# Designs tried in a protein design chat: VH-VL binders against Uncharacterized protein 5. Part 7

Target 1, 153 residues: Uncharacterized protein 5, of Haliotis asinina (Donkey's ear abalone) (Ass's ear abalone) (p86728)
Amino acid sequence: SNLQCKIAGGGELIPIRTPEYRAWVPLGEVGLNVSDSKVLIFAARSCFGAHILLQNNAEDFKNAVYEIVIGGMKNTRSGIRQCVGCKFDEWVKDKALNCRFFNYFWISWCGDEVWVGHGYRPPHNRILRYKYENQPVINAASVRSESDTYWAL

## First folded at step 4 (VH-VL; framework fv_ebrasodebart)

Design s18 (from e3 with heavy chain N55Y)
Fold by ESMFold2-Fast, scan of step 4:
Formats: structure tokens, sequence, C-alpha cells
Structure s18 (fold): chain C 153 residues (1-153), chain A 120 residues (1-120), chain B 108 residues (1-108)
């Protein structure tokens, strides 16, 4: 079960904003270390395009392990890819985000699969799963967005 | 209004270096990367590389590795591209472009171009 | 693959549909983008992420990416559409940006 793996953070959600920023914001630099964790639970308020990068090397933003996109393609799809900005390896039609209200999401990389779902109770409401053969160790995570986005991580 | 304004045309001798500037305005400079693309007379577009305005990380085209350096100055919202050891086949219009992001990476706003002529 | 192949020229009469193709081995995995360039001007983004149209680009512009071929379609082509068109994508690894050789669209 992905619930058997450690959830990132100490229980207190950290507020951050990616206003018009399309640069990656490393979570380690804002006080959230994911290096010993396998599950991330977060909330986002955004019109579209909340991106989470799972990285082997915290300084490498192009050759990441996974890029998870929530409400991409103008809030019409959510997907998983093994490269930044390439076509999705797995995606679903998903009107995930809301301009005015926070929605909760979770990401799990427990074991050899990455799973993504709605809500704050992994593994409930899973929408995506993908297996990366010989998956590199995930030591860091970063966020960015396509539109002004408020996060609680 | 989003604008990228480049430095003026330059004439250089073979073996010299050129440094083209690109001043951004109308948006938060550190929110976007800057790509550099050149176009030889009558030829197509050739990507040279990209720089993050936030982190300063660069990614250069393999053909130009070792001859090109891209930098930014966040205090003036200016990107720079320096090309060394110039050859006649480096004669081109050099563009800076803002690298936007949706679900992929693309160039959404372009500078007016800087003509660099390499001759003796 | 680091090569995108476009036809060097396409000719069309006013009001006809123009189709410009862009072929490359990376296109099944990488998005395609399209730029319009008129003489003496900077390129302008006309289509992004295979089929999305930027604000301000006429609805007669559309695009697709299927298999190893991306296609830009201009319906009801007008004289003002005469320009060079470039496709753009990435190499198979997503590391390097690649432009096609360009297609000169002539409206006569």
Amino acid sequence: as target 1 above (153 residues)
Amino acid sequence: QIQLVQSGAEVKKPGASVKVSCKASGYTFTSYGISWVRQAPGQGLEWMGWISAYYGNTNYAQKLQGRVTMTTDTSTSTAYMELRSLRSDDTAVYYCAREGYSSGWYEDYWGQGTLVTVSS
Amino acid sequence: QAVLTQPPSVSVSPGQTASITCSGDALPKQYAYWYQQKPGQSPVLVMYEDSERPSGIPERFSASNSGNTATLTISGTQAMDEADYYCQSADSSGTYVVFGGGTKLTVL
C-alpha cells in the first residue's frame, strides 16, 4: 500500500506561491524535505497547470525522474511523464484545479510506481499510475505552475 | 507590454568574440527562461541554447559547446549571449526569445534580432 | 532524432487550405510548435503543444501531431498568411530544441 510509506513534512502545511513564476521552486529551499519520504500530500488553488517535479538531483530541472502535471492543457488533463515538457506517458481527462478554491492532491512514489490521486487520503481517488523501469532514487522535489498558483504543501 | 530589446548590429573579424544583450520588460524576468536562436542569411532557425533567469542553469546546443556562454543580470532584467572564436559561418541574425511554459516549452515572445557580420 | 523535415515550399490560391508537414522520429514523444516569420521580422508563435492556438491567432490556423508527422493547417488562406513557417520540437531525450528547415508559403 502506498499508505505504508512516509509522508513528506511534519504535519504542518507550508504555504507558497508561484505567482507568474514558471521557474522551478525547490521544496527543500522552502522548508519541505522529501528525501526520506515516499508520499506528498498538498493543496493547490490555480486556474490551470500545477507542476510537481520529482528529482534525483535537486539542481537538475531538465532530467528529472518524473514531472507530474495537475490540470495541464488549460485545466483539462493531468498526467505523468519521465521528462520535463514532453508528451505524457500516462494521462487522464481531469478538470483538477479551481481558480478560487484549494483542491487537495497526493503523489506517491512508494515502491517502483508513481501514483497520483485527488484528495488527502492516499491511496483513495487515484487517477494515475506509472511504472519507471530502473527508477532513479527520488531525493528532491520542486514545483512550478503555468498560471498564478497558491500551494499548501 | 512584454518586450525583449536587443543590442545593435555588430561587425567582427574572424577570431573575435561578440556579446549580444537582450533587455526584458513587462513581466517578472526570473519567471521565464531565455532562449537564443540564430538565423544565417537566407537560412532557417538554429537553436543555440537556453538559460534560466532564476537559477542561471544553462543548456547549450552540442555544436556550440565550448564557444558559447549565456548569462543574466537580474538587477537589469538583461540576458547575454557571448560567442567566441567567430568564423564567417557565424554571420547571422541572433534572436533572444522568452521560453514560455504550458505542458511543454516554447518561445512566446522574440526580440527584434541582432545582425552579427563576421568578415575581414 | 535531432532532425525535423519540412517541405521547402507550399503554394496555394487565396481561399484554399494550406497544409505544411513536419516529420521527425521524436514527434511521437515530443510536442510540436509552429512559428510564422515574415521578411525582415522576428518569428511569431502561431501554434503550440501540437494543437493549441495562442490568443490573437486566427481560428483558421489549426495543427495536429500524429505518429511521426506534425501538420499545420491554414483554412481559407489569405495573402497576409504568405510567410516562412517553422516547426519546432525537441530531440528524443527532450534535451535539445530542434527547428525544422522551414517552409515558404506562397499565396498566389
Scores: ipSAE 0.518, ipTM 0.837, lowest interface PAE 2.1, mean pLDDT 89

Design s22 (from e3 with heavy chain S31N)
Fold by ESMFold2-Fast, scan of step 4:
Structure s22 (fold): chain C 153 residues (1-153), chain A 120 residues (1-120), chain B 108 residues (1-108)
Amino acid sequence: as target 1 above (153 residues)
Amino acid sequence: QIQLVQSGAEVKKPGASVKVSCKASGYTFTNYGISWVRQAPGQGLEWMGWISAYNGNTNYAQKLQGRVTMTTDTSTSTAYMELRSLRSDDTAVYYCAREGYSSGWYEDYWGQGTLVTVSS
Amino acid sequence: QAVLTQPPSVSVSPGQTASITCSGDALPKQYAYWYQQKPGQSPVLVMYEDSERPSGIPERFSASNSGNTATLTISGTQAMDEADYYCQSADSSGTYVVFGGGTKLTVL
């Protein structure tokens, strides 16, 4: 249930930088294991395009995945999709990111839906909520960005 | 000032291999992927595959798997596409293109093309 | 197998609106992109992610993607717009890039 949703990580946020590239950085490779978690809280400083991939398997970037895009379309939309680079299944107008300072976000896959929100207090400030017919079991996560992005994960 | 410069035209016999180069300049090479697209005379565009300049991961068109290899040399900002076991119907202009990304994938800058002619 | 279907040709008079369609089963799920190619030249990106216009492309170019059909629209068509136009998308899985067969735009 939502009462038992474990947040990834153990307190101190891990700094990661993704320059302007599309290659995924698996969070497990930088010390953050999400396999026992149902919620990810993070911060990003970026002009646009912070991408989070939720994966069934850390080595698989195309099957049984869900991509969350924060500040996509040049920082005008945030959305969620069942594949990398396809149309959003759900999206909102959202100037989510900032070039100058970190903004906080959370993603929850606790229960039968994927939820996304602003801030560091899930489920407050939820902006996206989507239920997929065949939800994968999330065992791994990766990040990438469209612009030079600083993360705290 | 983004530019992709390809190697010159090639004439090959059936069964030979060809390796086309694509030298990138004006951007950080490792931040973008390179797609390869060919166009037979009087025909449309056909996607051949893609390579990441960051980690070398590739994705090839199904009909070319086993015959094509894509590589990069980060030190020279150059991508390569090698096509083996050439057939007459491989005669085409071969393009490299920088794969741009936003919320999706598209080819934002293209090389000038390399004509490969396969004949007996 | 994934296929994008375009009309082989479209003709318009100077100043009129040209409409080029691209139909395929993956388009409800995948973005459409458009390229212009003039004889002897490389393709040039003119529209991306359904309706976005690259810097340097005239405002008279616009595009949409609805249902199974993506459409490139050129208003006030000029002689310089005469070219082959290709749509591009992906197969339904997003794994493979697919190009349409191309449309020859004639401005007379």
Scores: ipSAE 0.495, ipTM 0.830, lowest interface PAE 2.3, mean pLDDT 89

Design s24 (from e3 with heavy chain G33A)
Fold by ESMFold2-Fast, scan of step 4:
Structure s24 (fold): chain C 153 residues (1-153), chain A 120 residues (1-120), chain B 108 residues (1-108)
Amino acid sequence: as target 1 above (153 residues)
Amino acid sequence: QIQLVQSGAEVKKPGASVKVSCKASGYTFTSYAISWVRQAPGQGLEWMGWISAYNGNTNYAQKLQGRVTMTTDTSTSTAYMELRSLRSDDTAVYYCAREGYSSGWYEDYWGQGTLVTVSS
Amino acid sequence: QAVLTQPPSVSVSPGQTASITCSGDALPKQYAYWYQQKPGQSPVLVMYEDSERPSGIPERFSASNSGNTATLTISGTQAMDEADYYCQSADSSGTYVVFGGGTKLTVL
């Protein structure tokens, strides 16, 4: 609110695929730098489990600021956690993803909270909101998935 | 059918090294990590570390840092765990296990185990 | 320095409900997992991510994780359920995997 919330990428979507792998795909390595951004808008086509990591340091995949899971638990819930693979700090029942079609999502870390919603018009259709006390600055982002996932970022 | 088949039992002297193999079949090897867990006779399970078959990244238990090395051979779908400077308290059954992923991480398939006896 | 504490043994009669607990400081934040191990055999995953059941595991197995205690519940316990049960989680940072000490379930 007292600072402009810059959207990453400037409106041109970059295609990325994450097959069933454990490895994170850093967005900076595929041409999307989020270091000066506060909002990410993306689309995903997946049966379940699209993960977005918000990081203080691009090389640190363990001590991330947030892991955001879209369509986790076999596409039955979406959630936010302040660690990789731990319990959700906030979650909602949400059949967010589709095996055959792309759905749009947005993530905002503008201000002192992280927000997540459906669609491409933040802050509309917000489904999750979480505040991490003394939230580290977010300088990088990475994606990973539980199933074969196609992204437009 | 998903299977993890381990190498056979070994008897080693204190100070020696042992290298246990774990051959995977029935799934895409590079899509999963392999964890190593040991169990001393009559004792509980102790996690040793894991290795990603995708990129070779490892994470070792603090107690074993400097003595353990985990590797993979993608061409043969085989994971290896080498433990050096063996002591009598390293006598255990050593298991490899496939690390699955949902919203968290868990061991969904286990090898049959390899008994390593450290004896003079 | 994460630890998971389980009772060393639990006994139940056939058909009764068995309850096995697992306590640790990281459990409010980290998922719990449960493994069954029979003598001379490898562990088998019976519950994952606190309360999820793998395909092939009977419906009589259920689990929960609340506060600092995770619980495995076996309803209508059968003789074939005799085994050692291990809980597993992670340290508070999620960096290291931690196993509980194990609980021997006796059905008599």
Scores: ipSAE 0.427, ipTM 0.803, lowest interface PAE 2.5, mean pLDDT 88

Design s25 (from e3 with light chain K29R)
Fold by ESMFold2-Fast, scan of step 4:
Structure s25 (fold): chain C 153 residues (1-153), chain A 120 residues (1-120), chain B 108 residues (1-108)
Amino acid sequence: as target 1 above (153 residues)
Amino acid sequence: QIQLVQSGAEVKKPGASVKVSCKASGYTFTSYGISWVRQAPGQGLEWMGWISAYNGNTNYAQKLQGRVTMTTDTSTSTAYMELRSLRSDDTAVYYCAREGYSSGWYEDYWGQGTLVTVSS
Amino acid sequence: QAVLTQPPSVSVSPGQTASITCSGDALPRQYAYWYQQKPGQSPVLVMYEDSERPSGIPERFSASNSGNTATLTISGTQAMDEADYYCQSADSSGTYVVFGGGTKLTVL
């Protein structure tokens, strides 16, 4: 449970928006590089469906390491999966998002497990964890959403 | 409110090409993908491929790769599917469908279908 | 499609429960979706992501996906439910959409 791993950005949160579409927005292209990081803390304001892709290669959206979904299925579930759009490997009932207010979340891939939680104080309020045997190195991340979503990353 | 309206029926000879249109209304066109699905007379549904209205990325069924091209025109909120080198077994009703948004992939609204008949 | 297998037909009496199965090797990893198609009409989404019901679809429709088999269940089946039903999922890689062969539901 070593959470001494570097947090992405670390300074000011960068605002981005993903309107209702399925195209991935690479975080590296909006000024946030996660290649030397193991923890991402972010906020999202969204009615439902905030997706974070953890990638080995920034240009490869098909062979992603994980897709993490916050407030999926119309803001009723959050989950982790090892493929885009497939069944969750782990999920919980979770009305995670809010249409009017930003909620904070964190994702940690420090070590060989991915962890997800509410708030800005990892590892507090962890809701999900999943272990991937021989997990590929995570060098990039991208976001997309099911509804118009405002991010602070 | 949400509608996909397709072009009218077509009759083509073997070896010809057909281009079917699908005009979307009632939603932000660039926020969704469009799938194309066909159905031969008395047969089941067959997925042909998908296109993003946001960036134009496509994914075609392996069986049709090299014969099908999907495009969009965002100024008219219209998707197109062109099938080349037509054969008699391409006779089918061709549907466009909007890819629904949720945590997975599905088709939530369908056009009325376009009958394409390939015969002499 | 060779990947998703449905029975070609299912018959029930009015008020009885209809069960339509869809089997495929990808179903342990991929979501199942269900469409209803009446003669001369376009397909209509009746269930999505294994067990979710779209607005406007009666609660007598339910579905599950367990092991390599997805099941659409219609309780208290009505004459208006008579139609062809198609399951849909993806191949094991999640790259290609796959439809089942369809099941004709007869209510008599």
Scores: ipSAE 0.432, ipTM 0.800, lowest interface PAE 2.3, mean pLDDT 88

Design s27 (from e3 with light chain V97W)
Fold by ESMFold2-Fast, scan of step 4:
Structure s27 (fold): chain C 153 residues (1-153), chain A 120 residues (1-120), chain B 108 residues (1-108)
Amino acid sequence: as target 1 above (153 residues)
Amino acid sequence: QIQLVQSGAEVKKPGASVKVSCKASGYTFTSYGISWVRQAPGQGLEWMGWISAYNGNTNYAQKLQGRVTMTTDTSTSTAYMELRSLRSDDTAVYYCAREGYSSGWYEDYWGQGTLVTVSS
Amino acid sequence: QAVLTQPPSVSVSPGQTASITCSGDALPKQYAYWYQQKPGQSPVLVMYEDSERPSGIPERFSASNSGNTATLTISGTQAMDEADYYCQSADSSGTYWVFGGGTKLTVL
């Protein structure tokens, strides 16, 4: 884990459900403020397609800093992109999600690159990393999904 | 079964407005967007715009800004596209299509089309 | 301003491989999608997100997107594949959708 980077939240995980839809659920509106954080640890139970948006401005869902997709393409790939719905800037073959059980994931934007991994112990089990030169400050995050998804954030 | 059923053919004079409906069934209407695409006789497909059935947000093609309005009625699972100030070159088959989101955006189911003829 | 360029027509003999190209500046960053349209019918999605095939579309349909060019490939082309094919993608900003001009596939 990185001891110098604050993890979002205060120990109580917030349950959120996103059915299949296009609308983003801003995490700040459900009680999770990421503005002073550099690491997000969460769990998701989903057949496929858990999306996390890292934003400079909480109201801007179009020009996000990153969209991170866990178990995209019908739970076959996970990836990072600098735009919503475009090609991945980096991706890996990954059957990340499970319809019946929660799996844990972490995202870190601590330091000079963004990292994504399995589990709840950053930086262990990292699956993705990407550098964004002159990365905008990440002040907000939102979630959405391609299928009915239960989150613990 | 997923279906999009559109309103019937219309004949309009130049300068008039037309409002085409698209009734969805077989899925959760508010979970998807609806795109509108038109096709002039013997020509290709032209994207007109998109509306979220969840929150009503719209995104219109640049050339149609100011002339098109897209709306939804969630109580009837129906999307509408109104085009104003009709010109003869607006004669086309107008399609609605369901826009899903997988790892990208895509139009997966299409209505049968509505022929709008604009003539003097 | 965004444009997707397709050849207006492609002809193949039955059983041969048909290749339909779609070129545009946004394709290195934006996904390509492919639709089949037969006369008097609505378009049908045949490929999405560059290379993914919807359920019900035969395996002889495949697609790729490399550099500025997306390609739809139909192997073992059959008479039933005769149709207009349209590519679709987003503009460079991801704001607007754009269709290619369409390609008429003729199977002899």
Scores: ipSAE 0.423, ipTM 0.795, lowest interface PAE 2.3, mean pLDDT 88

Design s28 (from e3 with light chain S93Y)
Fold by ESMFold2-Fast, scan of step 4:
Structure s28 (fold): chain C 153 residues (1-153), chain A 120 residues (1-120), chain B 108 residues (1-108)
Amino acid sequence: as target 1 above (153 residues)
Amino acid sequence: QIQLVQSGAEVKKPGASVKVSCKASGYTFTSYGISWVRQAPGQGLEWMGWISAYNGNTNYAQKLQGRVTMTTDTSTSTAYMELRSLRSDDTAVYYCAREGYSSGWYEDYWGQGTLVTVSS
Amino acid sequence: QAVLTQPPSVSVSPGQTASITCSGDALPKQYAYWYQQKPGQSPVLVMYEDSERPSGIPERFSASNSGNTATLTISGTQAMDEADYYCQSADSYGTYVVFGGGTKLTVL
């Protein structure tokens, strides 16, 4: 990338809870702006299904740029897709989440690829990578979950 | 257990409006969306739209040309679907269904249906 | 106009395998879901997210989604399986829910 890959937030992790099937929670509404960032590091404690939406417009939840699913399909797969609820464009077998413990994850959209990994040290432990030739501008992000999920964002 | 109970059958004249209710029980109402699906006599299922019981966000089918409004009342765990400017081809059984979100969207529980007859 | 195409009817003998197809250009990108509807009754979800079976649905129900065709398979078909079967997915952008035209399964 020609630009520095900025990490979202100021180093403070914001606690958020998304109960099973709740509407998207825009990160901007809880004090985390991603508009000039290219990397998000977060932790989640969940039995399954932690979803992160990368958006061109904060109000558009249906026509997302990317949806990243951590521990989808009952904590058996993690994947990337270009629309909400679609088949994954890229996915791996991954029992990523834990009901009792927080696990760390990172997402990078620096350059023309979207990368996803375990832990808090991008680009280490990458599990997913998807390349879009005409990557849309990402100005906002939102989270939701399939099960009761505790986040540190 | 999980149950969706709809209001009773209605007979309407062309140009009128109908408002169908769907009362949910057995789960946390605000954790799920409600879809509305209709079925004309002898025909297949047609999706009308969806509403979030959490924040009231809606998404309507293009075919209904802005004639539909979906709302919820969280205090009574009830969803509503109002269809305006009724035409004879709106005669159908109208279903509400709980829309869960897993890796994709699907309708896991359905109401018993409400027959709406539009005739002159 | 239906975006998802199903055969209008499928007939099988008791104990045989029934196969119901659902074709659409969005299926390579969208999950398929299947509903069973008996006369005078509401639809019942029988398969979700291509190949997952809800609790309470018999093991003889299975499904797949490959290329532009989703398939519902009922092995050892029983008289109680007679019903209309509807596939459901979404348009290519995931904006609208789409149902197939339905398939009447006859067991005779």
Scores: ipSAE 0.435, ipTM 0.801, lowest interface PAE 2.5, mean pLDDT 87

Design s3 (from e3 with light chain T95D)
Fold by ESMFold2-Fast, scan of step 4:
Structure s3 (fold): chain C 153 residues (1-153), chain A 120 residues (1-120), chain B 108 residues (1-108)
Amino acid sequence: as target 1 above (153 residues)
Amino acid sequence: QIQLVQSGAEVKKPGASVKVSCKASGYTFTSYGISWVRQAPGQGLEWMGWISAYNGNTNYAQKLQGRVTMTTDTSTSTAYMELRSLRSDDTAVYYCAREGYSSGWYEDYWGQGTLVTVSS
Amino acid sequence: QAVLTQPPSVSVSPGQTASITCSGDALPKQYAYWYQQKPGQSPVLVMYEDSERPSGIPERFSASNSGNTATLTISGTQAMDEADYYCQSADSSGDYVVFGGGTKLTVL
């Protein structure tokens, strides 16, 4: 059941900023631990390129389980890949982000599939899904962006 | 205007070390990585590695592991590449390039190059 | 060992279409990028992420990446396009950047 899949965070949304390309910002270091969660709901205000890394090991930014890109390629595509910076394993045309307004997104890794959608009501408005047989345990998450991005996590 | 300006040409003896600098301007230095790429006379481009200007994390080409060190000085917006135990086949033009990231990694702006000649 | 293979040279007449290929086993999983290098000059990015064109690059430049082969296409080739062209991608792991051997484009 989806009720088995805990949503990350238990209080106020955490505001952070990633100005243009920055090194990964680990969510654990800004107070959001995803190690016992399987759903992340967040908002982002960005012209393009909001990246979420789902990691087995919080210290490993190289061999992550997934990199999820929201509004990549100048806000024209969103995608899922099992490697940082490689071709998407799954992608969709998607003008996901807005320079002036926050848009909500959700990511679910409940079970052996990762799902991505618009809004704050998973599994509503799902845009992407990818099945990873024997998916490694996701214990950490980090964010990065291609442009100046404001997050609420 | 984005620019990467490199140090001048050098002549070294085999066994010596060389340290090439790359001064960045026109963008937030700590927001991007710097790649180093070399090109032997009449030959193609060879990637040497990259460094994050944010946290100093590096990734070096396997062939150069143990001989190369990349560093940054954020106070001067300068990246450095030091190559040790120089051999004659290290003679090349050495480029720094800004590593951009969109959906993948690429080099969007390049320095003018630094000729390093290794001769006896 | 990751390798990107380009033809060493391509010749076209002015106004004709030039096509430069880049082949490698990692290309189905990794993006391709293209650089132009004129003698004595630094490389210039002309195409990124398979098919995207940077601002300032003429629209006669286009590119694709399909199967094991990435292709740079220059339509209405001009004398000023004469240069060495390098493709770039990553190895299958994504950990290491790989350049093709380069193609000398001659406009005869």
Scores: ipSAE 0.522, ipTM 0.837, lowest interface PAE 2.2, mean pLDDT 89

Design s5 (from e3 with heavy chain S103E)
Fold by ESMFold2-Fast, scan of step 4:
Structure s5 (fold): chain C 153 residues (1-153), chain A 120 residues (1-120), chain B 108 residues (1-108)
Amino acid sequence: as target 1 above (153 residues)
Amino acid sequence: QIQLVQSGAEVKKPGASVKVSCKASGYTFTSYGISWVRQAPGQGLEWMGWISAYNGNTNYAQKLQGRVTMTTDTSTSTAYMELRSLRSDDTAVYYCAREGYSEGWYEDYWGQGTLVTVSS
Amino acid sequence: QAVLTQPPSVSVSPGQTASITCSGDALPKQYAYWYQQKPGQSPVLVMYEDSERPSGIPERFSASNSGNTATLTISGTQAMDEADYYCQSADSSGTYVVFGGGTKLTVL
């Protein structure tokens, strides 16, 4: 298709779970290496608050390149921010998650912008885009959640 | 019930070091970070730093960089804060606090505090 | 490095509305949080992420964050609300936690 960038992983998705009070789970620890990728496709089943961290350094969970929040503020919005735990740089009204069903999402950091969308066919169904002036290289990713969440990554 | 229980008061001489402990209970210790905050007598709150109980990663206040070390012991659900090269202006109540798990930064539960007096 | 400025004291009569402000350059980008501290006690989180109230905190507590100023509002103030109140946020990068200087609320 139009996307010119390598997608992380491939084949079967890796199942993991983060309960509501879980700390960051590095994707490298569950067998998914994003270091030479520019696109991540995943699914999540959650009532609210699925967080994806894009990192320059796999050991740094605080000074990340981007934190993407899917279904934040009790599943009412999704957003992108350039620091962990700060206000969103870009966000949209979005009831993205579902307590009973997996929904698919994709994140692309191909080029000079980060894009987020629904589904498993980037760049279809884009909901967010944001440009980081001098974007550091993204070498790792991690996930956490505000509520008990099941992932397929 | 979530609790953070700190070690008892300490009296130290200038130049010594102090190590304060913070024992957590009532939650999964490795799922949250621990922040350390101090308060000099009659003064406000001063953030010292933060540690992840999951992987031990730390972030220290610039003013204390090189004098403070934070560690955790997962087997006992205990966090530690060691401050070296003590000065009289390090006299304060030292608090540990659990960094909450949500969209942003906050300390949702606090220990009872440990008075550290540096004199003589 | 970043500074959060609070008034040193605020006085209200019982039943009046108290407003405590917190000003700083990072507040347009960073969330504000509020803590209550009574003499000899540990701080207690009373508001988080600008306007959210923790379970167990009375509904008369509310907060906002607009422009460079975060505000904690206590409606129908009671004697039990007498305490020091601290705002908290982060520096503009989100790397360091910053506390305001504190405001002593007197209810007389």
Scores: ipSAE 0.411, ipTM 0.771, lowest interface PAE 2.0, mean pLDDT 88

Design s8 (from e3 with heavy chain S103T)
Fold by ESMFold2-Fast, scan of step 4:
Formats: sequence, structure tokens, C-alpha cells
Structure s8 (fold): chain C 153 residues (1-153), chain A 120 residues (1-120), chain B 108 residues (1-108)
Amino acid sequence: as target 1 above (153 residues)
Amino acid sequence: QIQLVQSGAEVKKPGASVKVSCKASGYTFTSYGISWVRQAPGQGLEWMGWISAYNGNTNYAQKLQGRVTMTTDTSTSTAYMELRSLRSDDTAVYYCAREGYSTGWYEDYWGQGTLVTVSS
Amino acid sequence: QAVLTQPPSVSVSPGQTASITCSGDALPKQYAYWYQQKPGQSPVLVMYEDSERPSGIPERFSASNSGNTATLTISGTQAMDEADYYCQSADSSGTYVVFGGGTKLTVL
């Protein structure tokens, strides 16, 4: 359960679109502030490659705390990495995304680990978890995608 | 189709500057970065740097810091690479390449190359 | 400066398997990519993200990554595969792109 952890989003609040290979879209710029939250719930409609960046500094897109990739490698893997674009530190086979309709996902950094799961009921259907020793505080989040992606935050 | 077309060959004296252009077509220019890679005659590929066509952010190879500048003109879908204080060992074919953002970064489409000769 | 080390040349007969290695300290944390370059031509991406093959690249091309060494494998090598092959990755920080020195594949 996430009784002590504030949730940002919900998967139906804020619609945004990230066309293929666009620059990061800061969630704060589209009205979703994650600075006091420990859980993000969202939905995405995409053929592949939905990326979520968890940041210490909202203006730093290269030295982020985590990059979380949903349906990477042409919708075959989801993973967590401590750097943008490097090998996954943890990953799982996961045909997570769908071209035709929205799927829900959640990301939690409530404890001293980052967790990722399917659906809108954390921690149900957790698929990934990873611990970053001496993890920086997460104050911001941004999204981008490898293919034309519709988001509901 | 996706295409990167570069400017023509240049001959320069040591100490001069050269500016190579790379005109993109067939895709949304601002959605991708452009990398610059050079190759001296008979030698291997050497990465020079990268520029975002969206916001103009750059990342230059450490060896070329202070001598290279990369820019874009989004109205013409063109990337530029200027190399200053040319030396004879800057003689090379200079390539632009489109860098995609996937789960990693790689160069998926390449320009035809521009030969820059630096000679006394 | 980060370095990726490749053998300068590999020679095979038609139908043999060619194996080209690429070694570097950053490879356990950074993806490897492979490019083919024929004389007078631009490089062509033949493998990406360690082991993925782009559309249009023959199934004879495969790649793997183990520890500090990435390997490009061409099974049933054909005369048309004769070219220079370059591996690419990044330095340990992911800040700078690094190319290997290249391997000339000769098909006898």
C-alpha cells in the first residue's frame, strides 16, 4: 500500500502528446508538480518507447536520478537505468504498450527503491524494482517517447 | 525519404575556419539530433559532437572543445558545423548523421560526407 | 579518453563465419553499435543496442555483448560483406560517443 505516499497524476487528469523523438516535456510545465509526491500514475497510448525521467533538478535532463523506459526496444522490454540512454540496470520482458488504446502504469519512489508496475493501483502488478545507493531527492519528472505517444497524467 | 545533404568540398589554409552544412529532409527536423563525425584519409571514424535540433543544446568531443561550434537553422532544416584554427591534421571527410533517441543513442542516417583539405 | 579496441583486420573465405571484437571498459554499462563502411561510401548501421538488427540488414549479421567485449558475427560471409566495420559506444559517463579503430574484413 501507498497510504503514506502522495500520488501525482491519475491517468486521466492532463492529456499531452509527445511526437516521435521529441525533446523532454517537463511535467511541471504542463501542470503536474511531482516535487512533494512519491508516486506517479499515468496512462499512455503508444506503439513503443514511453520514457519517464525522474530528476533531482528540473532543468537537468542528462544527470537525472532515473530514466524509466516502458515498452522499449520496439515494445519488448521495460527497464530502469541510472543514466539517460545507457544499459538498463534492471529490465524485464514486457509488451507494455498498445498502439490503439491507453494502458495504465505507476512508478513509486516512496521508499528507498524505485518501483514500476502496470495498472493504477500501486503496488499491484509490480514488474520492476531497483535501489540506487544514496539516491538523490526526486523533485521533478519529464516524459518523452520513441514513437508518437498520447499520455494521460 | 529521409536524406541528409552536405555542402561541397573545401580547401583551406592552416589557421582558417571551415563551416560545413547539412540539410535534412523527409522527417521532422526538430525531433532528432545531428551528430558530426570525421574521418581522416585512411583512418577511422572520430566523433566530433552532437546538437539538438529542438533547443540547440550541444555536446562537443573533449579534444575539439574551443575549436568547434554546431548550430541549426530550423526554418531551413539545416545543421552547421564550424571548425576553427584549422591544422593539417584536420584534413578529413566530415559527416553529419541523424542521432535517434531510442533506448540508447545511435546514428541511423548519414550524409554523403564533405572533404575538407587543409594544406599549406 | 575512453577507447574501444578492435583488431585491425580479419580475413575469411566465402561461407565462413567472421567474428569482429570490440573491447572497452565502458561496455558493461553502455550499449554497442556496429557500422559497415565500403570504400567511398558513408557508414551504414548494421547492429544497434548490442544485439538488435535494423530492417534490411541480412539475418547473417548478429551481435552480442559479454563483459568488456562486444562481438559482431557474420555467418555465411559473402564477398559483398567485404568492408570496414566500426563499433561505437560511449564513455563510462555516457557523455561522449566513442568509435573503435575499425576492422577491415577481407573475403578471399
Scores: ipSAE 0.502, ipTM 0.822, lowest interface PAE 1.9, mean pLDDT 88

